# VH-VL binders against q8ixk2r445to577: the designs that were tried, part 31

Target 1, 133 residues: q8ixk2r445to577
Amino acid sequence: FFGMLQNKGLTDYCFDYNPPDENQIVGHQVILYLCHGMGQNQFFEYTSQKEIRYNTHQPEGCIAVEAGMDTLIMHLCEETAPENQKFILQEDGSLFHEQSKKCVQAARKESSDSFVPLLRDCTNSDHQKWFFK

## First folded at step 16 (VH-VL)

Design a18
Fold by OpenDDE, fold request of step 19:
Structure a18 (fold): chain C 133 residues (1-133), chain A 121 residues (1-121), chain B 112 residues (1-112)
Amino acid sequence: as target 1 above (133 residues)
Amino acid sequence: EVQLVQSGAEVKKPGSSVKVSCKASGGTFSRWAISWVRQAPGQGLEWMGVIIPYFGTANYAQKFQGRVTITADESTSTAYMELSSLRSEDTAVYYCAKSRYYGRSGSFDYWGQGTLVTVSS
Amino acid sequence: NFMLTQPHSVSESPGKTVTISCTRSSGSIAYHYVQWYQQRPGSAPTTVIYEDNQRPSGVPDRFSGSIDSSSNSASLTISGLKTEDEADYYCQSYDHSNKHWVFGGGTKLTVL
């Protein structure tokens, strides 16, 4: 699966990554932004290793959850996917993080007009449903 | 540092075509979005279209669809803008511009020096 | 789609502060970044503000950007005005629905 990773509940919003340095892409937070359909910062891939790859850059980035955090942060992909980079994209659209046992939910960023994907307790909310477009 | 260097000035007859080049250096060309923006004498900036070399996809302003073609050569880090069926009102300075990130910020962080295209009989 | 409206011209004396507005016709200014470009006579545009209020390296801090949701407008403020600030200034935003870049009409700043 690849392309824009779009939220069902927060209509027309997709995973978006915009690091301050395009040549040093790790260490920053993945956000949500309006789906534009032209690739670049909204192009992701779900791999057989259960990674969500930002693969428009070399070396490629993989979304990770750092200890004690509920945000999605970009790390470098590894030959063998580490536990904190493993997600299960279910047929029902839920995106489950194996290590934290939480689901990825579209949420509003505090004190901002922007949105971000955050780890939350798993529910049947459409804000926790995702699909590749 | 990133640089965009455009081809030289052009003088064209009505009905002909012009192809302007924009050579990029100082970064990863394939990941960029290269837009073309023109400015008629004494007028404002007008967006024409964009290409993302990594995907090889281009998008055009409705005003220019069918008459403009934007391409990119990753091997030479060069973007091209070809405008056909030229008319006098196409007389303008044409700029290439690099976007920081396509479809989010939408900001242009680097500009070419501009290419004057004069259309006259 | 939307339009960005700027005043045609503004004038001010050196050392003073000037503000250039950019009003968005539809959609919320708070949800879409605005950029500002400076164009001196006979030269290509250069970025002075991006993402509403961020300054590129090399742009002095007397240039600042802000957003006003109540008026659905962005503003470029130049304090301590200098003669070299005389230029045309353009605001710009991105139309996600049409996938177009939208420029304001430009504002001519004259330093008296």
Scores: ipSAE 0.018, ipTM 0.689, lowest interface PAE 5.8, mean pLDDT 92
Fold by OpenDDE, second read of step 17:
Structure a18 (fold): chain C 133 residues (1-133), chain A 121 residues (1-121), chain B 112 residues (1-112)
Amino acid sequence: as target 1 above (133 residues)
Amino acid sequence: EVQLVQSGAEVKKPGSSVKVSCKASGGTFSRWAISWVRQAPGQGLEWMGVIIPYFGTANYAQKFQGRVTITADESTSTAYMELSSLRSEDTAVYYCAKSRYYGRSGSFDYWGQGTLVTVSS
Amino acid sequence: NFMLTQPHSVSESPGKTVTISCTRSSGSIAYHYVQWYQQRPGSAPTTVIYEDNQRPSGVPDRFSGSIDSSSNSASLTISGLKTEDEADYYCQSYDHSNKHWVFGGGTKLTVL
C-alpha cells in the first residue's frame, strides 16, 4: 500500500512529514495535516517488512517509535526492519505497533490546533482507523 | 547551492501561447514543489500553479485553470509553464519558485530571476 | 477561499521599528504557516520569514515574525530600520480548501 495515509475519524487528515532540513530527514516527529494528495510530504508506503516508509530521499526514512515515547519519529530504514519500526495495518483499519502493543491514534496536540499520530491503547475508535488513499 | 535559472524575455501577440522554462541546479529537483508566480507591472505577486516532478502531480489556481500547463523534465531538472490564449493582462514577470514541501510548509526558499512576458497587439 | 490583507504602505525613519500586518479572512492563522517575502525594486522576491517566525540563513535578526490568533493576523517586524529595508513585502499562506498558496496584496515600506 502507498499514498496518503488518512485517518477515518479525523476527517481529511493525513500523515505528514516536514523535517526542517530536507536533506536531513531523520529525527523529527510525524504529524497530521489536511490531506492534499500531491504526494511528497504526505506520501508513505507500507512494505512487506511492515514498515511505514517515507521515501523522499535515499536512504529512505521509516517511522519508528523510540523507547518510552508515544510519538512517531522518522528513522532511517534498515535492510532488516528493526522491531520498533514494525507496524501491522489491520483489515479493520487499525494501525498496530508490534513492539509497544499499542495502536496509532489521531490526537490533538496539547494547547494547539494541530494534530499528531500517537500511540494509545487499542480501541474501536475511528481515530485509530487508517487507510491509504 | 540551489539555483533556478529561467528562460529569456518573450514578446507575444494576443491569442498566442508562451512557454517559460526554469532550470534547477544544486539539489534534488524531482521531490521539490516548483511553483509559478507572476507579477503584473506595478502589481502584487500572484500564484499560478505548482508541480511536483517526481509524482507528476500539478495543481493550478482557479483563475488559470484550463489555460495554464505546468510540466517538468526530471532528466534535465527543468520545469515549464505554458500559458495559452494570451491577452494583454498576461503581461507580467513570471517567476518560478521552489518549495521544500507542499501544504502548510510551502515556503518559497528559492526563486528564479523572473521572465518578462509582454503581450502586445 | 481566503484572502490575506496587508496595508498598502508603511513608512518609518532609520533606526526605528516598523510592523507590517497580514490578516487572514478565514481559517486559523495559527494553524497555517505564514511566510514573508521581501522584494526590492527590479528584483525577484526573497524569503525573509518562513513558518511564522523562522529566519532563513543570511536574513538579519532585525526581521521577526509573529502570529496573533485573536486578530487572526500575522506580523512582520523590522527593528533598527535601514535604508536597504525599503522594499515591498508580501505575506503568503496555504489554502487547504483549494490546495493553493495565497499571497497578500503587498506592503510598500518606505524608509524616510
Scores: ipSAE 0.871, ipTM 0.945, lowest interface PAE 0.6, mean pLDDT 96
Fold by ESMFold2, fold request of step 19:
Structure a18 (fold): chain C 133 residues (1-133), chain A 121 residues (1-121), chain B 112 residues (1-112)
Amino acid sequence: as target 1 above (133 residues)
Amino acid sequence: EVQLVQSGAEVKKPGSSVKVSCKASGGTFSRWAISWVRQAPGQGLEWMGVIIPYFGTANYAQKFQGRVTITADESTSTAYMELSSLRSEDTAVYYCAKSRYYGRSGSFDYWGQGTLVTVSS
Amino acid sequence: NFMLTQPHSVSESPGKTVTISCTRSSGSIAYHYVQWYQQRPGSAPTTVIYEDNQRPSGVPDRFSGSIDSSSNSASLTISGLKTEDEADYYCQSYDHSNKHWVFGGGTKLTVL
């Protein structure tokens, strides 16, 4: 799958990545923003290694969750996907993080009107349902 | 460092077309969002449209829809803006600019030097 | 869509502070980042503020940006005015309904 990774519950919001320096993609948080349909900073690929790849940069970024954290952070992709970069996009649209055994949920960023994807206990909430467009 | 270099000034007759080039260097041109912005004499900045070469996506301001075509040649790292059916009010300096990101975080951090297009009889 | 409305001109003496407003006609100014550009005569615009209140490297700290949600406006503030600050200033923000950018009408700053 590839394209814009959208949330079912938070309508018209996509995974979005906009690090302060476009040439330094490692270590910043993935956010959610209104889907613009132009690709670029909202273009992601779900790979056979269960990675969510940011292909707009070379070398490519892969979304990871560091141990004990709930935020989705950009790492460099590796030849063999590390465990903290593995997600299962299930038939019901849930996005399951294997290492933590939690699901990705659209959430309002603390003390702001911004939205971010965060790991939460898995539920049937539409805010935990994702699809590519 | 990112650099955008545009083609030289042009003088055109009403009803003709103009094609301005914008050669890019210093990064991954195919993944950039290259916008065109014009400025008529004594007036403000006006966004015309954008292309992202790798994705083949272009978007145009409604005012220019049907008259503007924005294209890119990845092999030469060059974007083009063609404006047809020229009128005297199209006399302006035309800039290409690289936006930081598309959408919320869009900032035009790199600009070409500008190309004066004069439309006169 | 929306418009970004700026005063046509502002003027102030060297050493003083000036504020240039940018009012969004519809939709929240706070949800879509505002950029500010300086354009000196004969030159392309350059960024002086991005993402509401961030300064690019090389922009003096006497330039600052802010958002006022109650008036649905952004402001560019220049303190300690210098003669080299005389320029046109434009705000810019994102139009999600059309998925493109909008510039304000521009403000001519005259340093007296």
Scores: ipSAE 0.519, ipTM 0.835, lowest interface PAE 2.1, mean pLDDT 90
Fold by OpenDDE, look of step 18:
Structure a18 (fold): chain C 133 residues (1-133), chain A 121 residues (1-121), chain B 112 residues (1-112)
Amino acid sequence: as target 1 above (133 residues)
Amino acid sequence: EVQLVQSGAEVKKPGSSVKVSCKASGGTFSRWAISWVRQAPGQGLEWMGVIIPYFGTANYAQKFQGRVTITADESTSTAYMELSSLRSEDTAVYYCAKSRYYGRSGSFDYWGQGTLVTVSS
Amino acid sequence: NFMLTQPHSVSESPGKTVTISCTRSSGSIAYHYVQWYQQRPGSAPTTVIYEDNQRPSGVPDRFSGSIDSSSNSASLTISGLKTEDEADYYCQSYDHSNKHWVFGGGTKLTVL
């Protein structure tokens, strides 16, 4: 699966990554932004290694969850996907992070009008449902 | 160091076409979005269109749809803007501008030096 | 579609603080990044603020950007005004629906 990773509950919002430095793409948080369908910062791929790759940059970035955090951070992809980069996109649309055993949920950023994907306890909320478009 | 170097000034007659080039250096051209922005004398900035070499896709402002063509040559890291059916109102300085991504930021972090295109009988 | 509206001109004395507004006609200013560009006479524009309030390297901290959701506007603030700050300033944002970049009309800043 590849393209825009769109949330069902938070209508018209997609995974979005736009690092401050195009030559240093790791270490920043993945956010949600209005889906624009123009690729680049909203183009992701779900791979056979269960990675969510930011597939418009070399070297490629992969979404990771750092220890003790509930945010999605961009890391470099590795030849063998590390445990903190493994996700399961289930048939029901839920995006499950294997290591934390939590689901990715569209949420409002604290003290902000911005939105971000956060790890939360898995529910049947549409805000935890995702699809590629 | 990122640089955008544009072709020289042009003088054109009404009804003709002009093609301006923008050569990029100092980075990965294919990873960029190259926009074209013009400015008529004494007027503001006007966005014309954008191309992403990596995807080979170009989008245009509705105002210029059908009259402007934006292309890119990855082998030479050069973007082009061709404007046809020129009118006197097309007299302006034309800029190429580099942005990292579409969408959220939409910022132009580097600009070409500009190309003056004069349309006169 | 939306427009960005700026005042045509502003003026202030050296050392003072000036603010240039940029009002969005539709859609929430809080959900769409605003950029500011400085253009001196005979020169290409340069970025002074991006993503609402971020300064590129080389831009002095006298320049700052802010967002006011209540008025649906962005503001460029220049403190400690210097003669070299005299220029045209443009705000800019992105229209997702039309996939267009949108500029404000520009503001001429005169340092008295």
Scores: ipSAE 0.017, ipTM 0.659, lowest interface PAE 7.4, mean pLDDT 91
Fold by ESMFold2, fold request of step 19:
Structure a18 (fold): chain C 133 residues (1-133), chain A 121 residues (1-121), chain B 112 residues (1-112)
Amino acid sequence: as target 1 above (133 residues)
Amino acid sequence: EVQLVQSGAEVKKPGSSVKVSCKASGGTFSRWAISWVRQAPGQGLEWMGVIIPYFGTANYAQKFQGRVTITADESTSTAYMELSSLRSEDTAVYYCAKSRYYGRSGSFDYWGQGTLVTVSS
Amino acid sequence: NFMLTQPHSVSESPGKTVTISCTRSSGSIAYHYVQWYQQRPGSAPTTVIYEDNQRPSGVPDRFSGSIDSSSNSASLTISGLKTEDEADYYCQSYDHSNKHWVFGGGTKLTVL
């Protein structure tokens, strides 16, 4: 799967990555923003290794969640996907993080007009459902 | 470091077309968002459109829809802007510019030197 | 579509402070980042503020940017004005409906 990774509940919002320095992609949080359809900073790939890969940069970035954290941050991809970079995109659209046993949910940042993907206990909420377009 | 180098000045007749080039260096051209912005003498900046070469996606400002075509050649790291059916009002300096990201965070960090296109009888 | 409206010109004396406004006609100014560009005669524009209030490396801290949601406007503030600051200034933001970038009309800053 590849393209715009969209949320079912938060309509017209996509995974979006815009680190402060486009040449230093490691260590910043993935956000959600209105889908623009142009590729680039909203283009992601779901791989057979269960990675969510950011291919706009070389070497590629892979989304990870650090132990004990709930935020999705960018790491460099590795030849064999580390456990903290493994997500299962299920048939019902849920995006399950294997290591933490939690699901990715679209959330509004407190007192902000910004939205971010965060790990939460898995539910049937449409805010935990994702698809590529 | 990123550099954008444009083709030289041109003098054109009304009704003809012009194609301005923008050769990029210093990074991964194919994944960049390259915009074209023009400025008529004594006037402001006017965004014309954009291309992201790797994704093959282009978008044009309403004013230029149907007259402008923006393309890219990844093998030479060169973007092109072609403006057809030229009129005297199209006399301007044409810039290419690289933005950071498309959408919310679209800072134009690098600009070409500009190409003067003069449209006269 | 929306417009970004700037004053046509502003002037102020060296050492003083000037503020250049940029008002968005529709949609929230706060939801899409605003950039500011300086353009000296005969030169390409250069970024002085990006993402509302961030300075690129090499831009002095007397340049600052801000957002006012109540007036739906952005502002570029230049303190300690120098004669070298005399230039045209443009704001820029994103139009999600058309997925385009939009520039303000520009402001000529005169330092006298």
Scores: ipSAE 0.579, ipTM 0.856, lowest interface PAE 1.7, mean pLDDT 91

Design a18
Fold by ESMFold2, fold request of step 19:
Structure a18 (fold): chain C 133 residues (1-133), chain A 121 residues (1-121), chain B 112 residues (1-112)
Amino acid sequence: as target 1 above (133 residues)
Amino acid sequence: EVQLVQSGAEVKKPGSSVKVSCKASGGTFSRWAISWVRQAPGQGLEWMGVIIPYFGTANYAQKFQGRVTITADESTSTAYMELSSLRSEDTAVYYCAKSRYYGRSGSFDYWGQGTLVTVSS
Amino acid sequence: NFMLTQPHSVSESPGKTVTISCTRSSGSIAYHYVQWYQQRPGSAPTTVIYEDNQRPSGVPDRFSGSIDSSSNSASLTISGLKTEDEADYYCQSYDHSNKHWVFGGGTKLTVL
């Protein structure tokens, strides 16, 4: 799967990546922003290794969650996907992080009008349902 | 270093078209958002449209829809803006500019030197 | 789908402070970052503020940006005015309904 990774509950919002330096993609948080449909910073690929790849940069970035954290951070992809970079996009639309046993949820960034994807206990909320378009 | 170098000034007759080039260097051109912005004499900046070469995506301001075509040649790292059915009000300096990201975080931090297009009978 | 309205001109003396406003006609100014550009005659614009209140490297600390959600406006503030600050200033923001960018009408700053 590839394209815009959208949230069912927070409609018209996509995974979006805007590191402060466009040439230094590692170590910054993925956000949610209104879908613009132009590709680039909202273009992602879901791979057979269960990675969510940021394909606009070479070398490619892969979304990861560091141990004990709930934020989705950009790492460099590796030939064999590390466990912290593996997400299962399930039939019901949930995006499950294998290592942590948690689901990705659209959440409001605290004290902000911004939104981010965060790991939370899995529920049936539409805010935990995702799809590519 | 990011650099945008535009083609030279042109004088055109009404009803003709003009194609301005913008050659890019200093990064990964194919993944950039390259916009065109014009400025008539003594007037403000007016966004015309954008291309992101790798994705083949372009978007045009409604005022120019149907008259403007923005293209890119990845092999030469060159963007082009073609404006057709020229009229005297199209006399302006035309800039290409690189924005950071599309959408929320867009900033035009690199500009070409500008290309004066004069439309006269 | 909206306009960004700026005052046509502003004048102020060297050493003083000036504020240039940028009012968004529809949609929230706070949901979409505002950029500010300086343009001297005969030159391309240059960024002086991006993402509401951030300065690019090389822009003096006397340039600052702010957002006022209650008036749905952004402001560019220049303190310690110098004659070299005499230029046109433009704000810019994103139009999600059309997926494009909009510039304000521009403000001519005169340093008397």
Scores: ipSAE 0.553, ipTM 0.847, lowest interface PAE 1.9, mean pLDDT 90
Fold by OpenDDE, fold request of step 19:
Structure a18 (fold): chain C 133 residues (1-133), chain A 121 residues (1-121), chain B 112 residues (1-112)
Amino acid sequence: as target 1 above (133 residues)
Amino acid sequence: EVQLVQSGAEVKKPGSSVKVSCKASGGTFSRWAISWVRQAPGQGLEWMGVIIPYFGTANYAQKFQGRVTITADESTSTAYMELSSLRSEDTAVYYCAKSRYYGRSGSFDYWGQGTLVTVSS
Amino acid sequence: NFMLTQPHSVSESPGKTVTISCTRSSGSIAYHYVQWYQQRPGSAPTTVIYEDNQRPSGVPDRFSGSIDSSSNSASLTISGLKTEDEADYYCQSYDHSNKHWVFGGGTKLTVL
């Protein structure tokens, strides 16, 4: 699966990643923004190693969850996907993080009108449903 | 440092086409979005369209749809803007501009030097 | 579809402070980043502010950007005005409805 990773509940919002330096893509938070369908900063791939890879340029970035955090941060992909980078995109559209046993939910960023994907307890909310488009 | 170098000035007849090039250096062309922006004499900046070379995706301002074609060659790090059915109102300086990202973070951080296109009978 | 409206011109003496406004006709000015470009006569535009209030390297801190949600406008402020600041200034923002960018009409800044 590849393309825009779009939220079902938060209509027309997609995973979006805009690191300050386009040549240094790791260490920043993945956000949600309006889907534009042009690829680039909204292009992601779900791999056979259960990674969510960004943009597929070398070196490739993979979404990770750091210890104690509920945000999605870009790390470098590794030859063998680390546990904190493994997600299960389930048939029902839920995006499950294996290590934390939580689901990715579209949420409003604190003290902001912006949105971010956050790890939350798994529910049947459409805000936890995702699909590639 | 990133540089965008455009092709030279053009003089065209009405009804003809013009193709302007924009060669990039000093960075990773494939990561960028390249937009074309024109400016008629004494007028403001007008966004024409954009291409994301790596993905081959392009989008155009409604005003120019069907008349403008933006392409890119990753092997030469060059973007092109072709405008057809030229009219006198198309006389302008045409700029290419680089954006790191599409969408709201699409600031044009580098610009070409501009290409004057004069359309006259 | 929206417009960005700027004053046609502003003028001020050296050393003073000027503010150029950019008003968005529809959609939230705060949610879609605003960029500002400077264009000196006979030159290509250059970025002076991006993402509302960020300065590129090389742009002096005399230049600052701000957002006012109540008026749905962005502002470029230039303090300690210098002769070299005389230029046209354009704001820019993203139009999701058309998935492209829109420029303001530009503001001619004259240093008296």
Scores: ipSAE 0.916, ipTM 0.957, lowest interface PAE 0.5, mean pLDDT 96

